# VH-VL binders against Large ribosomal subunit protein uL1m (MRPL1): the designs that were tried, part 25

Target 1, 266 residues: Large ribosomal subunit protein uL1m (MRPL1), of Saccharomyces cerevisiae (q04599)
Amino acid sequence: FFHTAKKLYADDYKPAAMSSNAPSLTKDQAKKRELKRLVQRKAEAKRPATASPLYMPVTKALRYLRAAEVGRPQSQQTINLTTLVVGERGTAPLSGSVTFPKPLRYIKIAAFTNDESKLEELREKYPNHLIGGADLVAKIKSGEISVDFDKAFATPDIVPALQSQVARILGPRGVLPSVKKGTVSDDISSLLQESLGSMPFRQRGNSISIGVGKCYFTDREILQNIISARAAFKTAVDNQKSKKPNILSKTTLSSTHGPGIVIDFA
Below, E stands for the ipSAE of ESMFold2; O stands for the ipSAE of OpenDDE; V2 stands for 0.75 times the mean of E and O plus 0.25 times the DockQ between their complexes.

## First folded at step 9 (VH-VL)

Design t57 (framework fv_recibokibart)
Fold by ESMFold2-Fast, scan of step 9:
Structure t57 (fold): chain C 266 residues (1-266), chain A 122 residues (1-122), chain B 108 residues (1-108)
Amino acid sequence: as target 1 above (266 residues)
Amino acid sequence: QVQLVQSGAEVKKPGASVKVSCKASGYTFTSYAMHWAKQAPGQGLEWIGEINPSGGSTNYNQKFQGRVTMTRDTSISTAYMELSRLRSDDTAVYYCARDLEWGKSYYYFDYWGQGTLVTVSS
Amino acid sequence: QIVLTQSPGTLSLSPGERATLSCRASQSVSSSYLHWYQQKPGQAPRLWIYWASSLATGIPDRFSGSGSGTDFTLTISRLEPEDFATYYCQQYDSSPYTFGQGTKLEIK
């Protein structure tokens, strides 16, 4: 609806000098207010998503979000999932990782170690990545292999060779492995699994937000990723082993320029 | 019962385009993804891409990028695959195949069309 | 892309014999996304085994599937004449979805 607002005149407003602080809540009043809000949030978490005026089935939601991103660069057309989390004060924030059936981005890595058993294991698990020891370092130094990888990891035993031979090549690109950056570990397999095989998530405030796809993904691919995110979030709740566990609440899909749309998730 | 019925054989010259149809019956068309696969004479199967009939969104095998377009018409429960700039190595039987029920993690091609032979020859 | 390599390419056996068909992936594939299809000459493929080990509707119990990670197997305990066909493994774990090159079962 259009409504015309017309300024007829301004009040002769003179702000008074302020010397009084705003009234503060007592500790008892603040505690009662917090408990009331917690009860309300828990009740809302148990309401069906269809009760929300912003609810849509996922496929319909995706149509609206894609329409909002028409003409935008594909790199900026991300579909985001945000889940509200209801928990009592002092409960640790939810964290974990989700492995998407359809990754939002491919990252190429390089992994360096002098340990032959680790090289064999890593080459079997990551055949399309750069895995090697002193031989790989030499090939990067000579220019035989281009630095087209997004991240690099190393075991401590090869770090001196990396720093002496390829630091001037990898350093400026931000991919030189270092203890300070967390890219050096004796347990390199676990480090790679965290960086490649799964997407980390962490609760910030009262919500978890992750990308679940691009507008050019199929609805099915986005839905598969949403299902994987749901499973991962529920696993994180279960792993808390708390007698007062966090509750997954209202979940919305959004895009960079689109509306927030409530979906059936928790 | 579920049926996928494809259009008839096509003979095309190099550089032409071909559009193959796949008409679905016996289920809710918009609830299942539709995939397309290629099988050259005497060769194995090659996945071309998929379409979600509900949203119309598509995902193509990069090998066919820029040459394939998948569409659907929900009013007649029909999916289409158009392949442009045809080459002799596009001579093949093209199959449509239905994916599993929407929203499940159990994805496989449970029903296939009978196939459409596309011959590209000068 | 994940490459699926099937072996042997051709398997010549007689009815009553046991058949073992292998499918090896270039990288790990979840068993929930590895499937097998049967195809006879002039016919469309038909879903045969899904989730590596679950028989599709109507498939005789002489068929079984197994495997995880990179190594998957389709086994036929006692071949019947109608079992002679080409079998394809397929992964639905990562796009582009890929098929193996096929194992052709033929009568000796």
Scores: ipSAE 0.000, ipTM 0.366, lowest interface PAE 15.5, mean pLDDT 82

Design t58 (framework fv_recibokibart; at its last look DockQ between E and O 0.01; V2 from the best seeds 0.00; counts 0 for: pae E 19.1 > 2, placed apart)
Fold by ESMFold2-Fast, scan of step 9:
Structure t58 (fold): chain C 266 residues (1-266), chain A 122 residues (1-122), chain B 108 residues (1-108)
Amino acid sequence: as target 1 above (266 residues)
Amino acid sequence: QVQLVQSGAEVKKPGASVKVSCKASGYTFTSYYMHWAKQAPGQGLEWIGEINPDSGGTNYNQKFQGRVTMTRDTSISTAYMELSRLRSDDTAVYYCARDLEWGRSYYAMDYWGQGTLVTVSS
Amino acid sequence: QIVLTQSPGTLSLSPGERATLSCRASQSVSSDYLHWYQQKPGQAPRLWIYYASSRATGIPDRFSGSGSGTDFTLTISRLEPEDFATYYCQQYGSSPYTFGQGTKLEIK
């Protein structure tokens, strides 16, 4: 049953091809051919997703994808969203960030500041993370606290202590806060919110692909992440400020071993 | 959190009209169909109709066709159901509910308003 | 129109027991178009099982849905006190879209 569905997807699904000129055509013929292909792709982007034989409502698609991943490692049970992008040659690729209501992975952070009011605020908002001042720096230096965090942030006032006491510990692991990496700010709360809440995306070739959930997420969590992705992609299109912006086209949900399923998105 | 908040209880005379509102929050209002359902005292549920908040397109149960009108205001994320020429058998709790599915209706209603009691008395 | 008949109208059981709730359609309904709702007194209904067998978000795994054609079943493997409520089936296979009359699950 699974292999039959995958064959159907493979036979039916045709990713948008990049516009190309045949070497044997005249310059004028090549230009007309390129314009015709672009017009066709733009027209295809306007077709309703429901016209596809591979269309399913999102909730039903998730049921199909979860079935394909039964017995697989949780690390490989990612549900991916791929949106085809139609645009003219020379248009900058779409890029931006998505803030997911349900992040796909837990990121442990460390935050350093000598400001007591900021320590109180951060400890209240991020109780499961490492938040501290000079005392925390000393505990890392002594080895009392292990460096098991994925990212670290600091206010400028504690950077000298970090550089002198723990640079040789945090530097090799790539987690030493620095101005160059954008991990040092007087407004550390905003920096943490932005870093923990957002995932970057960038158009590669004719598509944008991002993970929107794990098979063990609820349908609602995945749906909310898809909605957030849609908003972010449309914002990226709007930010082009071009009279001929890129167009979002066919969108599919897939998993590592499952079929690609067309959903209503653009 | 997704929330649907309906207007308060109404008491109407036979022949009058009632307009119930349903204010949505916590999601993109235009991305999901909105349904309306009726539940008479001590009885089961009855589907009245649906509206696509993006297009304004509607689809009504034939039993209510000609008496029901569904509209929405996207600027305030609010859906409305107006029922005209009220009869005593229109006395019921009226619910708005969001479709489970994105972009199209599959009549699986995952979030419901708290309900609005409409009493028709003569 | 498709009439959905739920049986029994009232089911009296004790916590810990297995509950089986039936929904019969007057004509064939695809499982893709059969949903179940739970409703407690004074509350709005809640989507419980959709597409005949998929549990809605947050619904415990002791609940399962099954069936095809004209016969559909909601099963609760081991009743908990919070499970006592009225359950409604619904079909979307043919307009008008209809609900069953409900099965009231009550404590014995």
Scores: ipSAE 0.000, ipTM 0.426, lowest interface PAE 13.7, mean pLDDT 83
Fold by OpenDDE, look of step 19:
Structure t58 (fold): chain C 266 residues (1-266), chain A 122 residues (1-122), chain B 108 residues (1-108)
Amino acid sequence: as target 1 above (266 residues)
Amino acid sequence: QVQLVQSGAEVKKPGASVKVSCKASGYTFTSYYMHWAKQAPGQGLEWIGEINPDSGGTNYNQKFQGRVTMTRDTSISTAYMELSRLRSDDTAVYYCARDLEWGRSYYAMDYWGQGTLVTVSS
Amino acid sequence: QIVLTQSPGTLSLSPGERATLSCRASQSVSSDYLHWYQQKPGQAPRLWIYYASSRATGIPDRFSGSGSGTDFTLTISRLEPEDFATYYCQQYGSSPYTFGQGTKLEIK
C-alpha cells in the first residue's frame, strides 16, 4: 500500500508515456502539447499543498514514515524531501548545497596545515577529526594512518607536500585538497565549518531530492533540516540568472521504504 | 472481514481504574493506528487518543493526559485502554476504532468496536 | 483545539425531503481531514463521508459532502427512512481530533 502512494506521486508527473501507437505528433503539435503541459504544471505549482489528497502536516507525515520503517536497520531509515521543479525547456537545473543543523551522516574530515597555531585551534574545535601537518602527511604516506576521512582541507603552505607525497593515495579517493575544488584556503577553519553538515543537491529530471533526516531524529531536528533545505532551494532559484526561473512545486516527504506524503513547503 | 470486539460492560467505583480491551481481527493489527473515543450518555463523541500498535507509540488528548494509558498486545492483536482515577463523568460508552488505511491518506476511523459501557457509581 | 460546530442540533424532516447539515470549524481544516459519521441509537458510529466529499463504501449516492476552509456540508437529496440518525463531523488535521456535537435527524 505504501508503494502505491509513492507510485501515484511519481506517475502524476511522469510525462504520459506516449503510447507507442499514438500517431506521431507533428512538431507543431508536440510543441503545443508541451506548452500546455508547462502551463498546467505551473498552475499546479501554485496550488496549496493542502489541496492534495496526499497532504498531511509534517509531524503526522513523520509518524507514518517512521511506522513504515519499523524493523529496518537504522542506517536505512532515511527521511527524504523531494520537491518538483517546473521550468521551461533549456533552463539550467537547480543545484547547490544545504547546511543542516542536524547532519544525517557523520563526516570525518582531514585538515592539513603547517601553521601550528591553526593546528591547535582546529584540534580543539574538531577533536574527532584528523588534524595535522607534515607529520600527518608522512603517516598517511607510510600507511600508518589509513585514509578513512570523507573530505580533506588544506592551507596553501602544505599543498606542495600533499601533492608530492600523498597525491597518489588521496587523489584516487577524491579527497585530495585542491584550489579548484575550493578545499584549499588560508581560512581553513571557515572551510571546515561550512563543510560540516553541508549536503549538496542537484536537480535530476523534474525534481530535487535530498535526505533531511533519519527516523530516529526528533521532529524538531527534521523540521529544522527541512527549513534549511527550503531556504537552500529558494536560494538556488534566486541565483538563476534567467528571465524565466524555475518554479518550486509540490514537495513530498518520504522514507526509504515509506510512501510519499505531500507537505507544505511554502 | 475486519472486526473489532471490545470487552464487556464495567461497573466501577470512583477513584478506581478500568481497562477496556479491543480485539482486532481480519487485518494486520500492527499496520493501523487504533483510536479510542468516549461517548457520554446522550452526548457526542470525544477523542481520547491513539496508539501505533507496531511501535507502541501513543498520542493522547490533553484532557485525558495523566489518567489514560493505551497499550497493545501484538501477539493477540488486542489494544487496551486504561482509565484511572475514575469519576462520575467518566460514565460513558468507550469505543475503539481503526484508523483508515494510510495509503488512502484520508485519516478517518473506518471500523469501530461495538463499544464498552463503563459506569462509575458510588 | 479546533472546535467543530454543527447546525442545526436537531433537524426534523419527512421522508422524501432534502436535508442539509452544516459543520463549521473554528479554524481552517483541509478537506482531506474532514469526515462525517452516522450513528444510530445503540450502535457504534459508522464512517459515512470522508475527505469532505467522498462516500464510504456502501453509502448511497443520495448522500453528498461539500465544503472547504471552515464550512462543510452534508446533504441528503431525498431522505429515506433509514437515514434518520445522528450525524457527526470530525476533523483529523490537528490533534486533538475533535468531533462536532452532532446533528440529530429525526422524523417529523
Scores: ipSAE 0.000, ipTM 0.455, lowest interface PAE 15.4, mean pLDDT 87
Fold by ESMFold2, look of step 19:
Structure t58 (fold): chain C 266 residues (1-266), chain A 122 residues (1-122), chain B 108 residues (1-108)
Amino acid sequence: as target 1 above (266 residues)
Amino acid sequence: QVQLVQSGAEVKKPGASVKVSCKASGYTFTSYYMHWAKQAPGQGLEWIGEINPDSGGTNYNQKFQGRVTMTRDTSISTAYMELSRLRSDDTAVYYCARDLEWGRSYYAMDYWGQGTLVTVSS
Amino acid sequence: QIVLTQSPGTLSLSPGERATLSCRASQSVSSDYLHWYQQKPGQAPRLWIYYASSRATGIPDRFSGSGSGTDFTLTISRLEPEDFATYYCQQYGSSPYTFGQGTKLEIK
């Protein structure tokens, strides 16, 4: 399960010197020993992924991971990506979010606009979501349509109607579109795509783990998600503004019952 | 091996307060949200709230807002839930439960404490 | 708040039979936010099924979860004596996070 994989990487990484019963070290000796280990880990992080005996191209890795899950329920067949992070002590943990082209979960969203051209565009692209104008606002006000969506977006032209007619219904549930929350825009297509695919990540210990797909996803869908994750991780590194930023090291793909397979993430 | 060990049973009078502790072991305490739930005798489960033990940030069920306070002491890996202005219908078993590592959208309570019986009677 | 209604309230069956437990939500809940717990008398609940259909570690494959939207089901293909307990569904899709009232699975 995702939880077990994250725990292993987050909880169990310790330099060998920290686990030993060696004689007590002076402050200076401990500092020099830690620096030597850091230099060694940085050198390992710079080795190409192809040097690992566990390396495969992503598409080959996916074939083995899917094969390892044969005969198990599809709901347990998540493909996970784990990247090791090398950094000096005191460097802030990496965090951020990634928008996946193929989301792992399906959430219900609502989009509100008075523009009929935008309604047609959005309904064609998002047939399984609530798309509507003043008529949808009225149906929510009357209770004809239940508030069963997780997020909502609006163009500016319908915001007054939302505020006057349904704010007391949507506001307490946290789904009322507003300019301050960034859920009001003339380009709600972009907001919808980002929300459907958004997945948070945080460094735990010395690694970042994130699900990038299900085994039933196509190779292209998983690869596109991996590329998006790589871009998001690099952005998180760039945002640290550190003189000695964290280094993204070895990256593996895995499944619940399959092995960790090294891929080229650099 | 993950364990959550709660403080022992309490008997309180109406109007008093109770503070239940939950000591965590076998994992990094600050990496996982902690939840609290109530189960009245012979009844189902009710979520009380959650705490991020790293930041101390909390989110409470509106039913308990104003009467519940969740805190933690990271130096001893212990979470606390304090319930004030106790009533007879607060008589219940109170559980702590660890959340999964991920954000709010992926929460499930994978390890539970043994429960603490709080009895409110005069 | 989202109300989860489980049915039946009590289900009396014999070992070897198939059990079907229902959980109906008052509003749509993403499968990623719906979980099942087992609880025996005098014990804490235990996570059983998460994300509607994924079995927790060590849970036998005779347990399966399914469903989406407002309708979710826990199925036990062949009951064993240790399976007789109370089962709760739970949602994390909207605060406050809520549990169903439980289905008590009793030995006939």
Scores: ipSAE 0.000, ipTM 0.369, lowest interface PAE 19.1, mean pLDDT 80
ESMFold2 (binder alone), look of step 19: mean pLDDT 91; pTM 0.928

Design t59 (framework fv_roledumab)
Fold by ESMFold2-Fast, scan of step 9:
Structure t59 (fold): chain C 266 residues (1-266), chain A 122 residues (1-122), chain B 107 residues (1-107)
Amino acid sequence: as target 1 above (266 residues)
Amino acid sequence: QVQLVESGGGVVQPGRSLRLSCTASGFTFSSYAMHWVRQAPAKGLEWVATISYDGSNKQYADSVKGRFTFSRDNSQDTLYLQLNSLRPEDTAVYYCARDLEWGKSYYAFDIWGQGTMVTVSS
Amino acid sequence: AIRMTQSPSSFSASTGDRVTITCRASQDISSYVAWYQQKSGKAPKFLIYWASTLQSGVPSRFSGSGSGTDFTLTINSLQSEDFATYYCQQYDSYPYTFGQGTRVEIT
């Protein structure tokens, strides 16, 4: 019913059929045409969001998106943020991670250490997660405890036991702690604090899409997550260290059944 | 003191109607989504209906949809559940309950009333 | 509808025991699980939400864990006031469904 009326990205859609109708171009003409389109896209990126007929303030946007998702599963009531990215061909896609003040999903963690004082600290902070030393490794090896955690972390002192006893169990599932993955640290408490709210993002095609909240979050929580996403995206742009880096352009807020709404972001 | 008090239950014959009320006190009623949950004798809990903080959105369990009507009066801090075309299987203790947080609809229930018994029998 | 199945349906326990109640969803519900305690003749009391977050005022001997389809409620050291029926509830999607309940009885 309402899904057929949704138009989020009509202004950047270019049908393949249009290519077959284009006049034949020399390589020089094709290059000039490409540069002209890039200049146009960069100019659009600099227009204020309020110039868009699809613009509204975030709080008003959230009212529309929440209304559209009434009666829908809460696991599917995600509010998504999509930012268009303008850049030259051959520029590396933007990637990074956002640490949200309000995480969208609970994650299960496992933490391994032989240090008794760290075990006590972690069990106090994370009583509902898997925290242990050699005893926990043994229980995973025996199958007494299922590997249903989303992330695992370790101190260096228990890594040999993990490698020898459970690497073939945890490795294929992508949860074996390793120095290369940044999941091993002597300061495991700091590592967990920084990692629990983190969500990765990666540019796909000409856009970056990330969930920034659930319909049941407060407006303030969603706005703070949007601000965090903005900071992370700008950091990713700055890290390119290029004379012609990617540019963040039109940003929209959407939900599964709601309209696409332009917000002030870049 | 945060409190919910239900009333309006009773014994009725099949096909008849009842109106349940729930009076809230001790919190800003107009800011919370509210719910009705029922429990048949010696059975578990069953969610019945939800109403948003401003009354603009309502959801009903399929078993009661079209027969029950949920409403609220924010000026009186009161919920109403109109039970029409009652069936023996509607026999249950009916609880009103508050959603978790101001301005949200989690469909998890942190404060419950004491319940009011509805018995549908011939 | 998402079916919530609790195990066991009932059991006898003594004060001081560590007890674990399991709740399984018929499909992935992420972490949208709440736990309730109900004593005979009384309304349910809210214990836990988002699978593992304790409600304010709930004793620390209660803990919850799980995500996806498998969830557990643990009482670390059972007290006399803990003899009750416990219910899990999914609040991921309509219709919002409860488990059948687990009755914890005194030995």
Scores: ipSAE 0.000, ipTM 0.406, lowest interface PAE 15.7, mean pLDDT 83

Design t60 (framework fv_roledumab)
Fold by ESMFold2-Fast, scan of step 9:
Structure t60 (fold): chain C 266 residues (1-266), chain A 122 residues (1-122), chain B 107 residues (1-107)
Amino acid sequence: as target 1 above (266 residues)
Amino acid sequence: QVQLVESGGGVVQPGRSLRLSCTASGFTFSSYGMHWVRQAPAKGLEWVATIWSDGSNKQYADSVKGRFTFSRDNSQDTLYLQLNSLRPEDTAVYYCARDFEWGRSYYYMDVWGQGTMVTVSS
Amino acid sequence: AIRMTQSPSSFSASTGDRVTITCRASQGISSYVAWYQQKSGKAPKFLIYWASTLQSGVPSRFSGSGSGTDFTLTINSLQSEDFATYYCQQYYSYPLTFGQGTRVEIT
């Protein structure tokens, strides 16, 4: 199959394009039709995934997606998960964060501060990351330490040293800490916790999309990530604390060149 | 199957030493950080120590610092915990446990051994 | 050190009941909480991480919630195999600390 299950099960309600010869809907008629369509979409959300013609068990779906990506660069062999969201018009879009058991990429960070007590705290909490002060800045400037980290953070007190000594090294790589990027904070521990603890997701239109693995991950690793995404999406729904919360509907797995396959998720 | 098996527990007098071992099978041991967690009779879980996958970083609970030494032999898929200057309050079942993810240290334990009993009594 | 306090310390419940166990951290730990189940005479079993994410293979009747200092483990429709002691654990900073445990007795 060369089309996605998302296209088959997407909320396709739109006011029909009216020709000059066709009767137009009044505002009230349009609202009533929208409500009726919403009721139908909510009913569809309650149908078992196995009723879909595009349904497969996750392991079978992964076999098809891996086959479609054979011979492609590893950087492009991402397995994506898309969940349709059903809600009343005007309901706030779902957003939140998810932390995968098997990250799609391990994020190595650098953290800079002149405060010795903060250095002690950060080194204890983040022992696998690059933590330092003026000495670390000097080592980066000299080339003694390679810029192999993915993100960098700093306290305000060391920003002038970063700007004067290593801006031309870190700036082109997009890792120079700055207030504008939100990578500078006096409370650097909280900033790192927020940045490393989760991957953000945001509802766009009527769906949430997130990468859940690479084709070279094991089935178990991808399944664990899917379960984590499910928990995070359900938590976002619960956090709405609304009488009319959004409902998670059909979920599909896809890859860049593969079909969209419906899985049991919501 | 992924499995951890502890051994080396026993009964000893206060002030003496024991060496605990934990043998791993069914996964790439050298890629995972490891933990020791203990549980005194009728008490809760207490974290004892953590060791990184390459053995370069070790963390210990304050109650055991200077007395216990954590090590690993990646070529033999084995962990060791050397218990020195044992005290009655060290009496517990000692579990080894695998850190959740390779290449990172998540500090929570997804696979546990069956435990080995250490009894320190006069 | 971050102290983890569970409540209640023990209680009795019947099969089919909805059970909630609470865990409170002495300081903010974001979502860095794991939950474990330990049956009598056995090693602990990993249930939940990042406060709310179920480990693969754990029944969906288990769920976790909370952030900051207050966390809960919920078991919907308690089963006979759920008789156990449950522990929360923070992994925000060293030393790693566990709650004192909550023993669930099925009546």
Scores: ipSAE 0.000, ipTM 0.375, lowest interface PAE 20.4, mean pLDDT 81

